# Miniprotein binders against Mucin-6 (MUC6): the designs that were tried, part 51

Target 1, 185 residues: Mucin-6 (MUC6), of Homo sapiens (Human) (q6w4x9r395to579)
Amino acid sequence: GHCSLEGGSFVTTFDARPYRFHGTCTYILLQSPQLPEDGALMAVYDKSGVSHSETSLVAVVYLSRQDKIVISQDEVVTNNGEAKWLPYKTRNITVFRQTSTHLQMATSFGLELVVQLRPIFQAYVTVGPQFRGQTRGLCGNFNGDTTDDFTTSMGIAEGTASLFVDSWRAGNCPAALERETDPCS

## First folded at step 9 (miniprotein)

Design uc52 (from lc7 with Q27H)
Fold by ESMFold2-Fast, scan of step 9:
Structure uc52 (fold): chain B 185 residues (1-185), chain A 112 residues (1-112)
Amino acid sequence: as target 1 above (185 residues)
Amino acid sequence: DIREEVKKLIEEARKLIEEAKKAGDLHAVRLLFQAVWTLIEALKTGDPEKISEALLKLSEALIEAAEKLGDPEAVEKLLEAQELLRKALEENNPELIKEAIKLIKEAAELLG
């Protein structure tokens, strides 16, 4: 399955459900029992440099008991806080430059991440069939049914993106709903 | 009963997720989200063994938080809860699960 984070704030889930949100936080993008060492993939969003009303992806984080790999839009790759030269290889993970504008994180456990650095920072997540029905986070539940793709961190299927996205916040950030529910305008 | 007690624990864990977010502790947030989801999935099955395994996962996340905060009382309660859960798995005894839940809840309240 394939999940994409594109155009600054657009997401397409593993079941091909598109949605958009405006938020400035670290979000859980993917969790699954198929990820070793309680691994999780996270996405960091912040205000766009040109427009303060827009938000965009600025970093992707893979976090497990062994590793905290951060790939940022500034082309810096760190693991456990230390900058790494590419190609960077651990036992189960390799981060390398695929093209002048793309980095790839390949794993031994069925997860692949490709990030586009320029002109806009974007991320593409690929998971093997063993992840089917066993994913949670912004990329959805990968069960072949788009009607429950907005399953919150509490296991509740929502009809709209806002509550779904806010439930997967991993940082200390205000809820997107606080701005979107303001009746001014 | 056990299902209602586990639902209460999920609410306590959710409060601890918010505290971990405030502390900037991504490791704790990651582990707590994993533990909560595992509990939610276990509740759907109604299987005491799966519920016990999920509670062990939650207790592991809480022990890490308690050790970082320097709360030995919370750590002691969680270690006792883990022993009760392992015994529950060995003996198929649901009353031990309920006793473990009480200890985990008490530890979560100390940490919250």
Scores: ipSAE 0.265, ipTM 0.649, lowest interface PAE 4.4, mean pLDDT 81

Design uc53 (from lc7 with L26I)
Fold by ESMFold2-Fast, scan of step 9:
Structure uc53 (fold): chain B 185 residues (1-185), chain A 112 residues (1-112)
Amino acid sequence: as target 1 above (185 residues)
Amino acid sequence: DIREEVKKLIEEARKLIEEAKKAGDIQAVRLLFQAVWTLIEALKTGDPEKISEALLKLSEALIEAAEKLGDPEAVEKLLEAQELLRKALEENNPELIKEAIKLIKEAAELLG
């Protein structure tokens, strides 16, 4: 399955459900029992100069018990706070420059991340068939049914993207719904 | 009732998630999200084995939090709960699950 984070604040889930949100937080993008060492993929959003959204993806984080790999829009790759030269290898993960504008994180456990650095910072997540029905987070549940793609962190299916996104916040941040209503006062 | 006791643990874990967010502890948030989700899925099955495995994940997340906060009493209760859960899995004994839940709840309350 394929999940994409594009154009500032657009997300397409593993079941191909598109949605958009406004938010400045770190969000759980993907968690699954298929990820070793309680691994999780996270997406960091912050204020952007792009007028259509005002918030955009600024970093992607893979976090496990051993690793905190951060790929940021400033084209820096760190693990556990230390900058790394590419290609960078761990036991199960390799980060390398796929093209002049793209980085790839390949894993031994069926997860692949491709990050576009230029002209716009974007991320593309690919998971193997073993992840079917075993994913949670902003990328959805990968069960072949888009009607429950907005399943919150408490296992409740929501009808709106803002409540869904807010439930996956991993930081101390304002609620997405409140940010969306701020300009209207 | 194991179901009711696990729901109370989910409530305590929910509070700890909010505290971890305020502290900026992204590792604790990640582990607690995983543990809560695993418990929710295990409750849907009613399978004592799956519930025990989910409780072990929660106890692991809570031990990490307890160590960071310097709470040896919480750590001790969680380690005891883990031994009871491992025995429950080996002996297929659901009574040990109830005892482990009580210890995990007490530890979570010390941490919250």
Scores: ipSAE 0.295, ipTM 0.663, lowest interface PAE 4.1, mean pLDDT 81

Design uc54 (from lc7 with L26M)
Fold by ESMFold2-Fast, scan of step 9:
Structure uc54 (fold): chain B 185 residues (1-185), chain A 112 residues (1-112)
Amino acid sequence: as target 1 above (185 residues)
Amino acid sequence: DIREEVKKLIEEARKLIEEAKKAGDMQAVRLLFQAVWTLIEALKTGDPEKISEALLKLSEALIEAAEKLGDPEAVEKLLEAQELLRKALEENNPELIKEAIKLIKEAAELLG
């Protein structure tokens, strides 16, 4: 299955449901029992440099008990806070430069991430068949049915993206607090 | 009703997730999301064994949080809950699951 994060704030789930959201936080993109050591793939969104009314992807994070691999818009790759030269290899994960504008994270457990660095920071997630029906997060549940792709962190299927996205927030979000104090809402 | 008690426990875990977010503890957030989701999936099956296994996973996440916060009372309650859950799995005794849920809830309240 394939999930994409494109054009700053557009997402297409593993079941091919497209949606857009507005938020500035770290979100759970993919969580699954098929990921070793309770691993999770996360996406970091911030205000767009082009328009502050829009949000854009600024980093992708793979977090497990062993690793915190961050691939950021500024073309820096870190693991557990330490900058790494590419190609970077662990026992189960390899991060390397696929082209002058693309990085790839390949794993032994059926997860592949391709990050476009330029001209627009974008991410593409590929998972093997063992993940079918066993994913959760912004990329959906990968069960072949798009009607429940907006399943919140509480297991409730929503009809719209807003509550779905908000339920998968994983970070402390100062931008959300600023918006809450806005007198226009 | 075990389902209603587990739902209450999920709400306590959600409060801890919000506190972990505010503290910037991404590891705690990740583990708590994992544990809550495992519980929600176990509830859908109605299987006491799967519910017990999910509660063990939640207790593991909470023990890690309690140790970081230095709360020995919460750790003690969670370890006792784990023993009850292991006994429930060995004896196929659902009543022990309810006792374990009570201890996990008390520990979560101490941590919140």
Scores: ipSAE 0.030, ipTM 0.526, lowest interface PAE 6.9, mean pLDDT 79

Design uc55 (from lc7 with V29I)
Fold by OpenDDE base, second read of step 10:
Structure uc55 (fold): chain B 185 residues (1-185), chain A 112 residues (1-112)
Amino acid sequence: as target 1 above (185 residues)
Amino acid sequence: DIREEVKKLIEEARKLIEEAKKAGDLQAIRLLFQAVWTLIEALKTGDPEKISEALLKLSEALIEAAEKLGDPEAVEKLLEAQELLRKALEENNPELIKEAIKLIKEAAELLG
């Protein structure tokens, strides 16, 4: 399964359902019992401009009982809050520079993450077949059915992206918008 | 009915998730989301064993929250609930599951 976060505010789920939203919060991108130590992948969005519709991905966070890895445009920060030199390696996770503009997080448990740093901060998530039907978050449920990808954290299928995305927020932030709206325009 | 009691518990957990969001506690949110998800899936099967296991996960998540908040009463209730759930699994006793749910709910209410 392949999930992509592109163009600042566009998401394509594991089931290949595309949608967009404008939010400035941390969201659960991927949870699964297949991730060890109750691991979760999170996406951090922030304002990229003056309008409310100008939002973009600014960081990706992998968080488990044992590890915290924050990949941003400028640095990779781990458990101790310090920037790490690459390659960074733990028991099951390796973060390294793939190209001059791309970082990769490789794991031993079927999760791969590629992050494009420039010119646009983008993320690409790949999970193995063992994750089929066992994922939740903004990347969807990876069951081959696009119609139920907007399943909330409470197990309810939503018809709109905004409600779906808001259900997976992991902070105190305003509601996400589905369309570009600038009240000041 | 275990199913109805679990549904009520899920609602309490939802409230705690909202509080965790306000606090910006990513660890709590991560654990609670996973626990609630697992519990919902367990309910779909109706398997007491799966339900008990899911409740253990929820209890663990709540214990961490209770410890962080400094609520020893909630911790105690949750530890007791875990013991009941382990016993329920060993004895295949649904009544113990109900008792555990009650304790977990009480603890959740204390934390809310």
Scores: ipSAE 0.682, ipTM 0.858, lowest interface PAE 0.7, mean pLDDT 93
Fold by ESMFold2-Fast, scan of step 9:
Structure uc55 (fold): chain B 185 residues (1-185), chain A 112 residues (1-112)
Amino acid sequence: as target 1 above (185 residues)
Amino acid sequence: DIREEVKKLIEEARKLIEEAKKAGDLQAIRLLFQAVWTLIEALKTGDPEKISEALLKLSEALIEAAEKLGDPEAVEKLLEAQELLRKALEENNPELIKEAIKLIKEAAELLG
C-alpha cells in the first residue's frame, strides 16, 4: 500500500482517501504489529514558509527501541540525536540518497520511506501486503474501505479529518480543530 | 470482569500518554500508544492469550516510565505482573491475569 504526505499538508491514506489539515505537532503516521520492536513512523508539522500552506511537513521520524531516525527538511539525517553521513546502515534499515532531491529509507520488514527534499518537503510511505488491515495512524487502516479511514487512536471512526488527526497527536500542541475556519463545515 | 478491569487500565494509560506529551517523551508515547491499541484489539477478540500479551506490552511501557522516574516500587510490581502474565500464558490460567492487572493498576497509580 502507498500513503503520501504532499503539498505541505495534504495526506492520501493507504486506502486512497485524501484529506488536508492544519496543525503544528508531531503525529503518529504509522503503527503496526508488523513493525519490529514496537516501531512507529511519525510526522512533524510546523508553520510553512515554502508552500502556500499555513502548516507543512518538516520532518519524518522512525522510532524503535534502539533507533530514533529523523529525516529533516534541512537535509539532515540523525539517529539518536547524532548526524549521520549517507549511506547510513543499521541491521535492518538503510538510509541513502536516491537522487539529488530524494532520500530513501529502506527496511528489511516491508516498510519503505521516500522523502522529497526539494522544491517542497514531501514523504511517500510504502508498505508490503503483510500490513493489510494492520496499520494505524494518519495513513489509515489499510483495510480496503475508505469509510473508516478516519479511525482515531481509541478505535472510533470519525466523519471529520480534524478529530482524527488530533487523536494521533504525539506532542503537547494546539488542537488542529482550533485552527480551522468553521470546523463543523 | 476482566474486560471492565482492562478498560480501566486503558483509561489510566491514556492519562499517562497526556503526561508523556507534556514531557516530550516520544519513546513513552510510542510504547503507550502501541499498548493502548493492542489492549483495544485484544478486548475485541475476548481471547485471554491476546489480553495477556497486550498487558505485557503495557507493563513494558510502564517499566520504562518507572525507571525514568526512579520508582523502584513501581518497577518491582510491574516485573511481578510480567511473571504472572507469562505463567498465565504457559498454564492457560486466566486467574493469574486478574492478579497481574491488580499489580499493573497499583504501579500506574504510583506513576500518576
Scores: ipSAE 0.621, ipTM 0.804, lowest interface PAE 1.6, mean pLDDT 85

Design uc56 (from lc7 with A61S L69K)
Fold by ESMFold2-Fast, scan of step 9:
Structure uc56 (fold): chain B 185 residues (1-185), chain A 112 residues (1-112)
Amino acid sequence: as target 1 above (185 residues)
Amino acid sequence: DIREEVKKLIEEARKLIEEAKKAGDLQAVRLLFQAVWTLIEALKTGDPEKISEALLKLSESLIEAAEKKGDPEAVEKLLEAQELLRKALEENNPELIKEAIKLIKEAAELLG
């Protein structure tokens, strides 16, 4: 399955449900029993431009018992707070430059992350078929049904993105902000 | 009632998630979100074995928090709860699950 974080604040879930939110927080992007050592992908969003209602992806984090790999929009890759030169390899994870504008994190456990650094910071998450019906977070549940893709951290399906997104906050942050007007969809 | 006691425990774990968020402790947030989800899934099955396994996972997360905080009373209660849960799985005894839940709740209250 494929989940994308594009255009600053758009998300398309593993079941292909698109949504948008405006938030400044670290969010749980993906958790699954298929990830080793209770691993998690997290997405960091912050203010974009001069408007307080516009936000964009600024970093992606992979967190496990032993690793905290951060890939940020300033093209720095760290693990447990230490900057790493690419290619960077652990037992199960390799981070490398795929193209002049893209980094890839490849894993041995069926997860791949591609990050576009320029012109806009964006992320693409790919998971193998073993993850079907076993994912949670901003990327949805990967069960083939888009109607329950907004399942909160308490297992409740919501009709709107804002309550869903807020339930996956991993930081002490304000609730997702909605724009007063949206002139072009 | 085991189901009602587990629901109360989930609420205590949610309070600890909020404390971990305020502390900027992403490791604690990661583990507590996983433990809470595992408990919610176990409750859907109604299976005492799966509930016991989920409670073991929560107790592991809380032991790490208790050791970091320096609370030996909370650590002791959680270790006792783990022993009761392992015995419950071995003997297929739901009364031991209730005793373990009580100890985990007491430990969670000490932690926040």
Scores: ipSAE 0.678, ipTM 0.829, lowest interface PAE 1.2, mean pLDDT 84
Fold by OpenDDE base, second read of step 10:
Structure uc56 (fold): chain B 185 residues (1-185), chain A 112 residues (1-112)
Amino acid sequence: as target 1 above (185 residues)
Amino acid sequence: DIREEVKKLIEEARKLIEEAKKAGDLQAVRLLFQAVWTLIEALKTGDPEKISEALLKLSESLIEAAEKKGDPEAVEKLLEAQELLRKALEENNPELIKEAIKLIKEAAELLG
């Protein structure tokens, strides 16, 4: 399964359902029993312009009982809050520079993450077949059915992206917007 | 009815998730989302064993929260609930599951 976060506010789920939203919060991108130590992948969005509708991905966070890895445009920060030199390696995770503009997080448990740093901060998530039907978050449920990708954190299928995205907020943030509302943006 | 009691418990857990969000506690949010999700999935199957396992996971997450908050009463209730759930699994006794849910709910209310 392949999930992409592109163009600042566009998401394509593991089931290849595209949608967009404008939010300034940390969201659960991927949770699964297949991730060890109760691991989760999170996406951090922030304002990218003067308009409230100008939002973009600014960081990706992997968080488990044992590891915290924050990938942003400028640095990779781990458990102790310090920037790490690459390659960074833990028991099951390796973060390294793939190209001058791309970082990669490789794991031993079937999760791969590629992050484009420039010119636009974008992320690409790949999970193995063992994750089928066992994922939740903004990347969807990876069951081959696009119609139920907007399943909330409470297990309810929503019809709109905004309600779906809001259900996966990990912080105290304002509600997400489904479309740009500022014509001046 | 175990199903109805679990649904009520999920609502209490939802409140705790909101509090964790306000506190900026990403670890708590992550763990509670995972535990609630697992519990919801267990309910779909109706399997008491899966439900008990999911409740154990929720209890574990709540114990961490209770310890962080410094609420020994909540910790005690949750530890007792875990004991009941383990016994329920061994004896295949649904009444023990109900009792455990009650304790977990009480603990959740204390933490809210």
Scores: ipSAE 0.605, ipTM 0.836, lowest interface PAE 0.8, mean pLDDT 92
ESMFold2 (binder alone), alone request of step 10: mean pLDDT 83; pTM 0.806

Design uc57 (from lc7 with A61V L69K)
Fold by ESMFold2-Fast, scan of step 9:
Structure uc57 (fold): chain B 185 residues (1-185), chain A 112 residues (1-112)
Amino acid sequence: as target 1 above (185 residues)
Amino acid sequence: DIREEVKKLIEEARKLIEEAKKAGDLQAVRLLFQAVWTLIEALKTGDPEKISEALLKLSEVLIEAAEKKGDPEAVEKLLEAQELLRKALEENNPELIKEAIKLIKEAAELLG
């Protein structure tokens, strides 16, 4: 299955349901019992432009009990807060430069992440067939039915993206007044 | 009613998720989301064995949180709940599951 995070704030789920959201937080992108040691893939969105409605992907995080791999739009890769030179290899994960503009995180457990660095930071998630019907998060449930792709963290299928996205927030996102950029900046 | 008691426990776990978010503890958020989802999926099956296994998973996450916070009362309640759940799995005894849920809920309230 394939899930994409494109154009700053557009998402297409594993079941090919497109949606857009305007949030500034760390969100659970993918969780599954197929990920080792309760692993999770997370997406970090931040404010972009002068309007509070403009947000963009700024980093992707793979978090497990042992690893916190962060790939940022600044082309920095860290694990547990330490910068890593590419190719970076662990027992089950390899991060390497696929092209001059793309990084790839390959795993031994059926998850692949491709990150476009330029001209726009974007991410593409691929999962193997063992993940079918066993995913949750912003990328949907990968069950072949688009009507329940907006399944919240409480297991409720919503008709709109906003409640769905907010249910997968992993951070304490600041109030609107604290998120507003200076009009002159 | 085990279903209703588990639903109440999920609400307590959601409060802990909000506290973990406030603390910026992504590891705790990850583990709590996983435990809550496992519990929600177990409820859909209606299988007491699956529910007991999910409650054991939640109790493991809460023990880790209690140890980090330094709350021995919460740890004691969670360890007692785990023994009740293991016995429930051996005997298919729903009363033991209900007692375990009560202890896990009390521990979650101490941690919240």
Scores: ipSAE 0.588, ipTM 0.811, lowest interface PAE 1.8, mean pLDDT 84

Design uc58 (from lc7 with L69R K77L)
Fold by ESMFold2-Fast, scan of step 9:
Structure uc58 (fold): chain B 185 residues (1-185), chain A 112 residues (1-112)
Amino acid sequence: as target 1 above (185 residues)
Amino acid sequence: DIREEVKKLIEEARKLIEEAKKAGDLQAVRLLFQAVWTLIEALKTGDPEKISEALLKLSEALIEAAEKRGDPEAVELLLEAQELLRKALEENNPELIKEAIKLIKEAAELLG
């Protein structure tokens, strides 16, 4: 399955449900029992440098027991706080420059991350079929049903993105807010 | 009722998630989110074995937090709880699950 983080703060889940949110925080993007040692993929959002009224993706983090791999919009890759030259390899993860504008994090456990650095920072998450129905976070539950893609960290399916996104907040940050209020929500 | 005791532990774990967020402790946040989710899924099944396995996962998250804080009392309580949970799985004994929950709750309160 494919999940995308594009155009600043637009997300398309593994079940192809699109949504947008507004918020500045670190969010759990993907957790799954299929990830080794309770690993998690996280997305960091901050105010956009090109528009002060918008938020945008500024970094992606893979966090496990041994590793904290951060890929940021300024083309810096760190692990456990130390800057790394590419290609960077660990036992199960390789981070490398795929093209002049794209970095890739390849893993041995069925997760792949491609990051576009320019002209706008964007991320693309691919997971193997073993992840079907076994994911949670901003990328949704990958169960083939879009109606429960806004499942919060407490297992509650929401009709709108704001409570869903806020429930996956991993930092000490303000709640995400919807810019447009739906009169039928 | 084991289900009600587990629901209370989920609320204690949620408080610890908020403390971990304030501390900037992404490792603790990662483990506690995993543990809470696993407990919620186990409660949906109503299966004591799955509940015991989920409580083991919560105890692992709490041991990580306790070791980082340097709280040996919390670690000892959690290790005792893990032994009770493994024995509960072997003997199909729900009373041991209740005893483990009490120890986990005490450890969570020390860490809260």
Scores: ipSAE 0.675, ipTM 0.821, lowest interface PAE 1.3, mean pLDDT 85
Fold by OpenDDE base, second read of step 10:
Formats: C-alpha cells, structure tokens, sequence
Structure uc58 (fold): chain B 185 residues (1-185), chain A 112 residues (1-112)
C-alpha cells in the first residue's frame, strides 16, 4: 500500500482515494497492530501563507513506546530532542539521506517512509501486504475499498474529508477545512 | 450487558483523549486511540476473549496516564481490573469482565 502527502494539502490513501484538506494540527497518519510497541505515524501541518487556507505539511513524526523520530525540513530530532547526524539507527528503524533532497526511514517491520524536503515538503508512506485491512488514520484502512477510507477514529465511515480528518487530530487545534474559503488566498 | 457497558466506557475514553489533546500529550493520545480502536474491533466480533484483551490494553494506557498525573487511586483500580480480566480469560467468566469494566470506568472518571 502506498499513501502520499503532496502539494501541501493533498492526500492519497492506501486505497488510492485522493482528497484534500486545510488544517494546522498534528494528525494520526497511520496506526496498525502491525507496528511494534504501539507505534504510530503522525503528520504535522501548519500555515504556509497569510490565508487560513494556505496550509502545508511541515513534519512527519514516528512515535512508539521505544522511539520518537521527528523529520522536518531542517532536521531529524529523536527522543532526547537533539538533532541527529544521519544515518540514524535504532533497533528496528534507520533514517538516512536518500538523495540531496530526500530522506528515507526504513524499518524491519514493513513500514517505509520517504520524505521530500525540497522544494516542497512531501511524504510517501509504503506498508507491506501484512498491513491489509489493519490500518487507520489519514492514509485509510488499506482494504481495497475506497468508499470506506474516511473511517473515523471511532470506527464510523464519514462522507466528508473534514470530519474524517478532524477525528484523527492528535492535538488541540481548530477544525480542518475541505476547501479554500479565503478569496484572497 | 457487556456490549453496552463497553460502549459507555468508550465514551469515557473519548473524553480522556480530548483532555490528552489539550495537554499536548501525544503519547497518551496515541495509546488511547489505539486502545479504543482495538476495543471497537473486539466489539464487532463479540468474542469475550478479544474484548478482554482489548480491555487489558485500555487499562494499560490508562495506568500510564494515571501514573503521569500522580493518581494512585486510579492506578489501583486499573490494576484490580487487569487481575479480573486475566482471571476472566482463564476461567471464561463474563461476569468478571463486567466487574472489570466497572473498575475501568471508575478509573476513567477519576482521570477525566
């Protein structure tokens, strides 16, 4: 399964359902029993312009009982809050520079993350077949059915992206918008 | 009815998730989301064993929250609940599950 976060506010789920939203919060991108130590992948969005509708991905966070890894445009920060030199390696995770503009997080448990740093901060998530039907978050449920990708954190299928995205908020932040509402944007 | 009691417990857990969000506690949010999800999935099957396992996971998440907050009463309730759930699994006794849910709910209310 392949999930992509592109163009600042666009998401394509593991089931290849595209949608967009405008939010400034941390969201659960991927949870699964297949991730060890109750691991989760999170996406951090922030304002990218003067309009409230101008939002973009600014960081990706992997968080488990054992590890905290924050990948942003400028640095990779781990458990102790310090920037790490690459390659960074833990028991099951390796973060390294793939190209001058791309970082990669490789794991031993079937999760791969590629992050494009420049010119636009974008992320690409790949999970193995063992994750089929066992994922939740903004990347969807990876069951081959696009119609139920907007399943909320409470297990309810929503018809709108905004309600779906809001259900996966990990912080105290305002509601997400589906479309640009600021005519000055 | 175990199913109805679990649903009520999920609502209490939802409140705790909101509190964790306000506190900026990503660890708590992560753990509670996972525990609630697992519990919802267990309810779909109706399997007492899966429900008990999911409740153990929720209890673990709540214990961490209680310890972080410094609430020994909540910790004690949750530890008791875990014992009941383990016994429920061993004896296949649904009444022990109900009792455990009661304790977990009480602990959740203390943390809310």
Amino acid sequence: as target 1 above (185 residues)
Amino acid sequence: DIREEVKKLIEEARKLIEEAKKAGDLQAVRLLFQAVWTLIEALKTGDPEKISEALLKLSEALIEAAEKRGDPEAVELLLEAQELLRKALEENNPELIKEAIKLIKEAAELLG
Scores: ipSAE 0.668, ipTM 0.857, lowest interface PAE 0.7, mean pLDDT 93
ESMFold2 (binder alone), alone request of step 10: mean pLDDT 83; pTM 0.821

Design uc6 (from lc7 with T38I)
Fold by OpenDDE base, second read of step 10:
Structure uc6 (fold): chain B 185 residues (1-185), chain A 112 residues (1-112)
Amino acid sequence: as target 1 above (185 residues)
Amino acid sequence: DIREEVKKLIEEARKLIEEAKKAGDLQAVRLLFQAVWILIEALKTGDPEKISEALLKLSEALIEAAEKLGDPEAVEKLLEAQELLRKALEENNPELIKEAIKLIKEAAELLG
């Protein structure tokens, strides 16, 4: 399964359902029992411009009982809060520079993350077949059905992306909007 | 019945998730989201064993929260609930599950 976060505010789920939202919060991107130590992948969005519609991905966070890895445009920060030299390696996770503009987080448990740092901060999530039907978050449920990808954290199917995305907020932040109009435009 | 009680418990957990968000506790949010998910899935099957296992996960998440908040009473209730759930699994006794749910709910209310 492949999930992509592109263009600042676009998401394509594991089931290949595309949607757009504008939010400035941390969201659960991927959660699954297949991730060891209760691991989860999170996406951090923030304002990228002066208008409300100008939002973008600014960081990706992998968080488990054992590891905290924050990948941002400028640095990789781990458990101790310090920037790490790459490659960074733990028992099951390796973060390294793939290209001059791309970082990769490789794991031994079927999760791969590629992060494009420039010109636009974007993320690409790949999970193995063992994750089928066992994922949730902004990347969806990876069950081959696009119609139920907008299932909330409480197991309710939503019809709009905004309500779906809001259900996966991990912080105290305002509600996301599917489409925002610049009040100054 | 167990199903209705679990549904009520899920609502309490939802409140705690919101509190964790306000506190900026990503660990708590992560753990509670996962525990609730597993619990919801367990409810769909109606399998007491799966429900008990899910409740153990929820209890674990709540214990961590209780410890962070410094609420020993909540911790105690949750530890007791875990013991009941383990016993329920061994004995295949649904009444023990109900008792455990009650304790977990009480603990959740203390934390809210």
Scores: ipSAE 0.704, ipTM 0.869, lowest interface PAE 0.6, mean pLDDT 93
Fold by ESMFold2-Fast, scan of step 9:
Structure uc6 (fold): chain B 185 residues (1-185), chain A 112 residues (1-112)
Amino acid sequence: as target 1 above (185 residues)
Amino acid sequence: DIREEVKKLIEEARKLIEEAKKAGDLQAVRLLFQAVWILIEALKTGDPEKISEALLKLSEALIEAAEKLGDPEAVEKLLEAQELLRKALEENNPELIKEAIKLIKEAAELLG
């Protein structure tokens, strides 16, 4: 399955449901029992440099018991806070420059991440068939049914993206619903 | 009623998630989100074995938090809860699950 984070704040789930949100936080992008060491993929969103009212993807994080791999829009790759030269290899993960504008994180456990650095920071998540019906987070549940793609962290299927996205916040930040309400207008 | 006690634990775990977010502790957030999801899925099955497995996972997340905070009392209660849950699985004894839930709740209160 394929999940994409494009154009700053647009997401297409593993079941091909598109949505957009206006939130600035670290969010759980993907969790699954198929990920080793209770791993999770997270997405970091912040204010867009082009428009202060828009949000955009600024980093992707892979977090497990042993690793905290961060790939940022500044083309910096760190693991556990230390900057790494590419190609960077661990036992199960390799991060390398695929093209002049793209980085790839390849894994031995059926997860692939491709990050576009320029002209716009974007991410593409690919998971193997073993992940079907076994995912949760912003990329959806990968069960072949788009009607429950907005399943919150509490297992409730929502009709709107904002409640869904807010439920997957991993940082100490304002809710997307609060951000969508302009206090100055 | 085990189902109602598990629902209360899910609520306590949610409070701990909010505290972990405030602390900037992404490792604790990751583990607690996973534990809550497993508990919700186990609760849907009504299977005492799956509920016990989910409670073991929650206790693992709470032990990591307790060790990081330096709370040996919380760690001891959680280790005792894990032993009760393993015994419950071995003996098919739901009363031991209730005792484990009480200990996990006490540990969560010490941590929150």
Scores: ipSAE 0.656, ipTM 0.818, lowest interface PAE 1.3, mean pLDDT 84

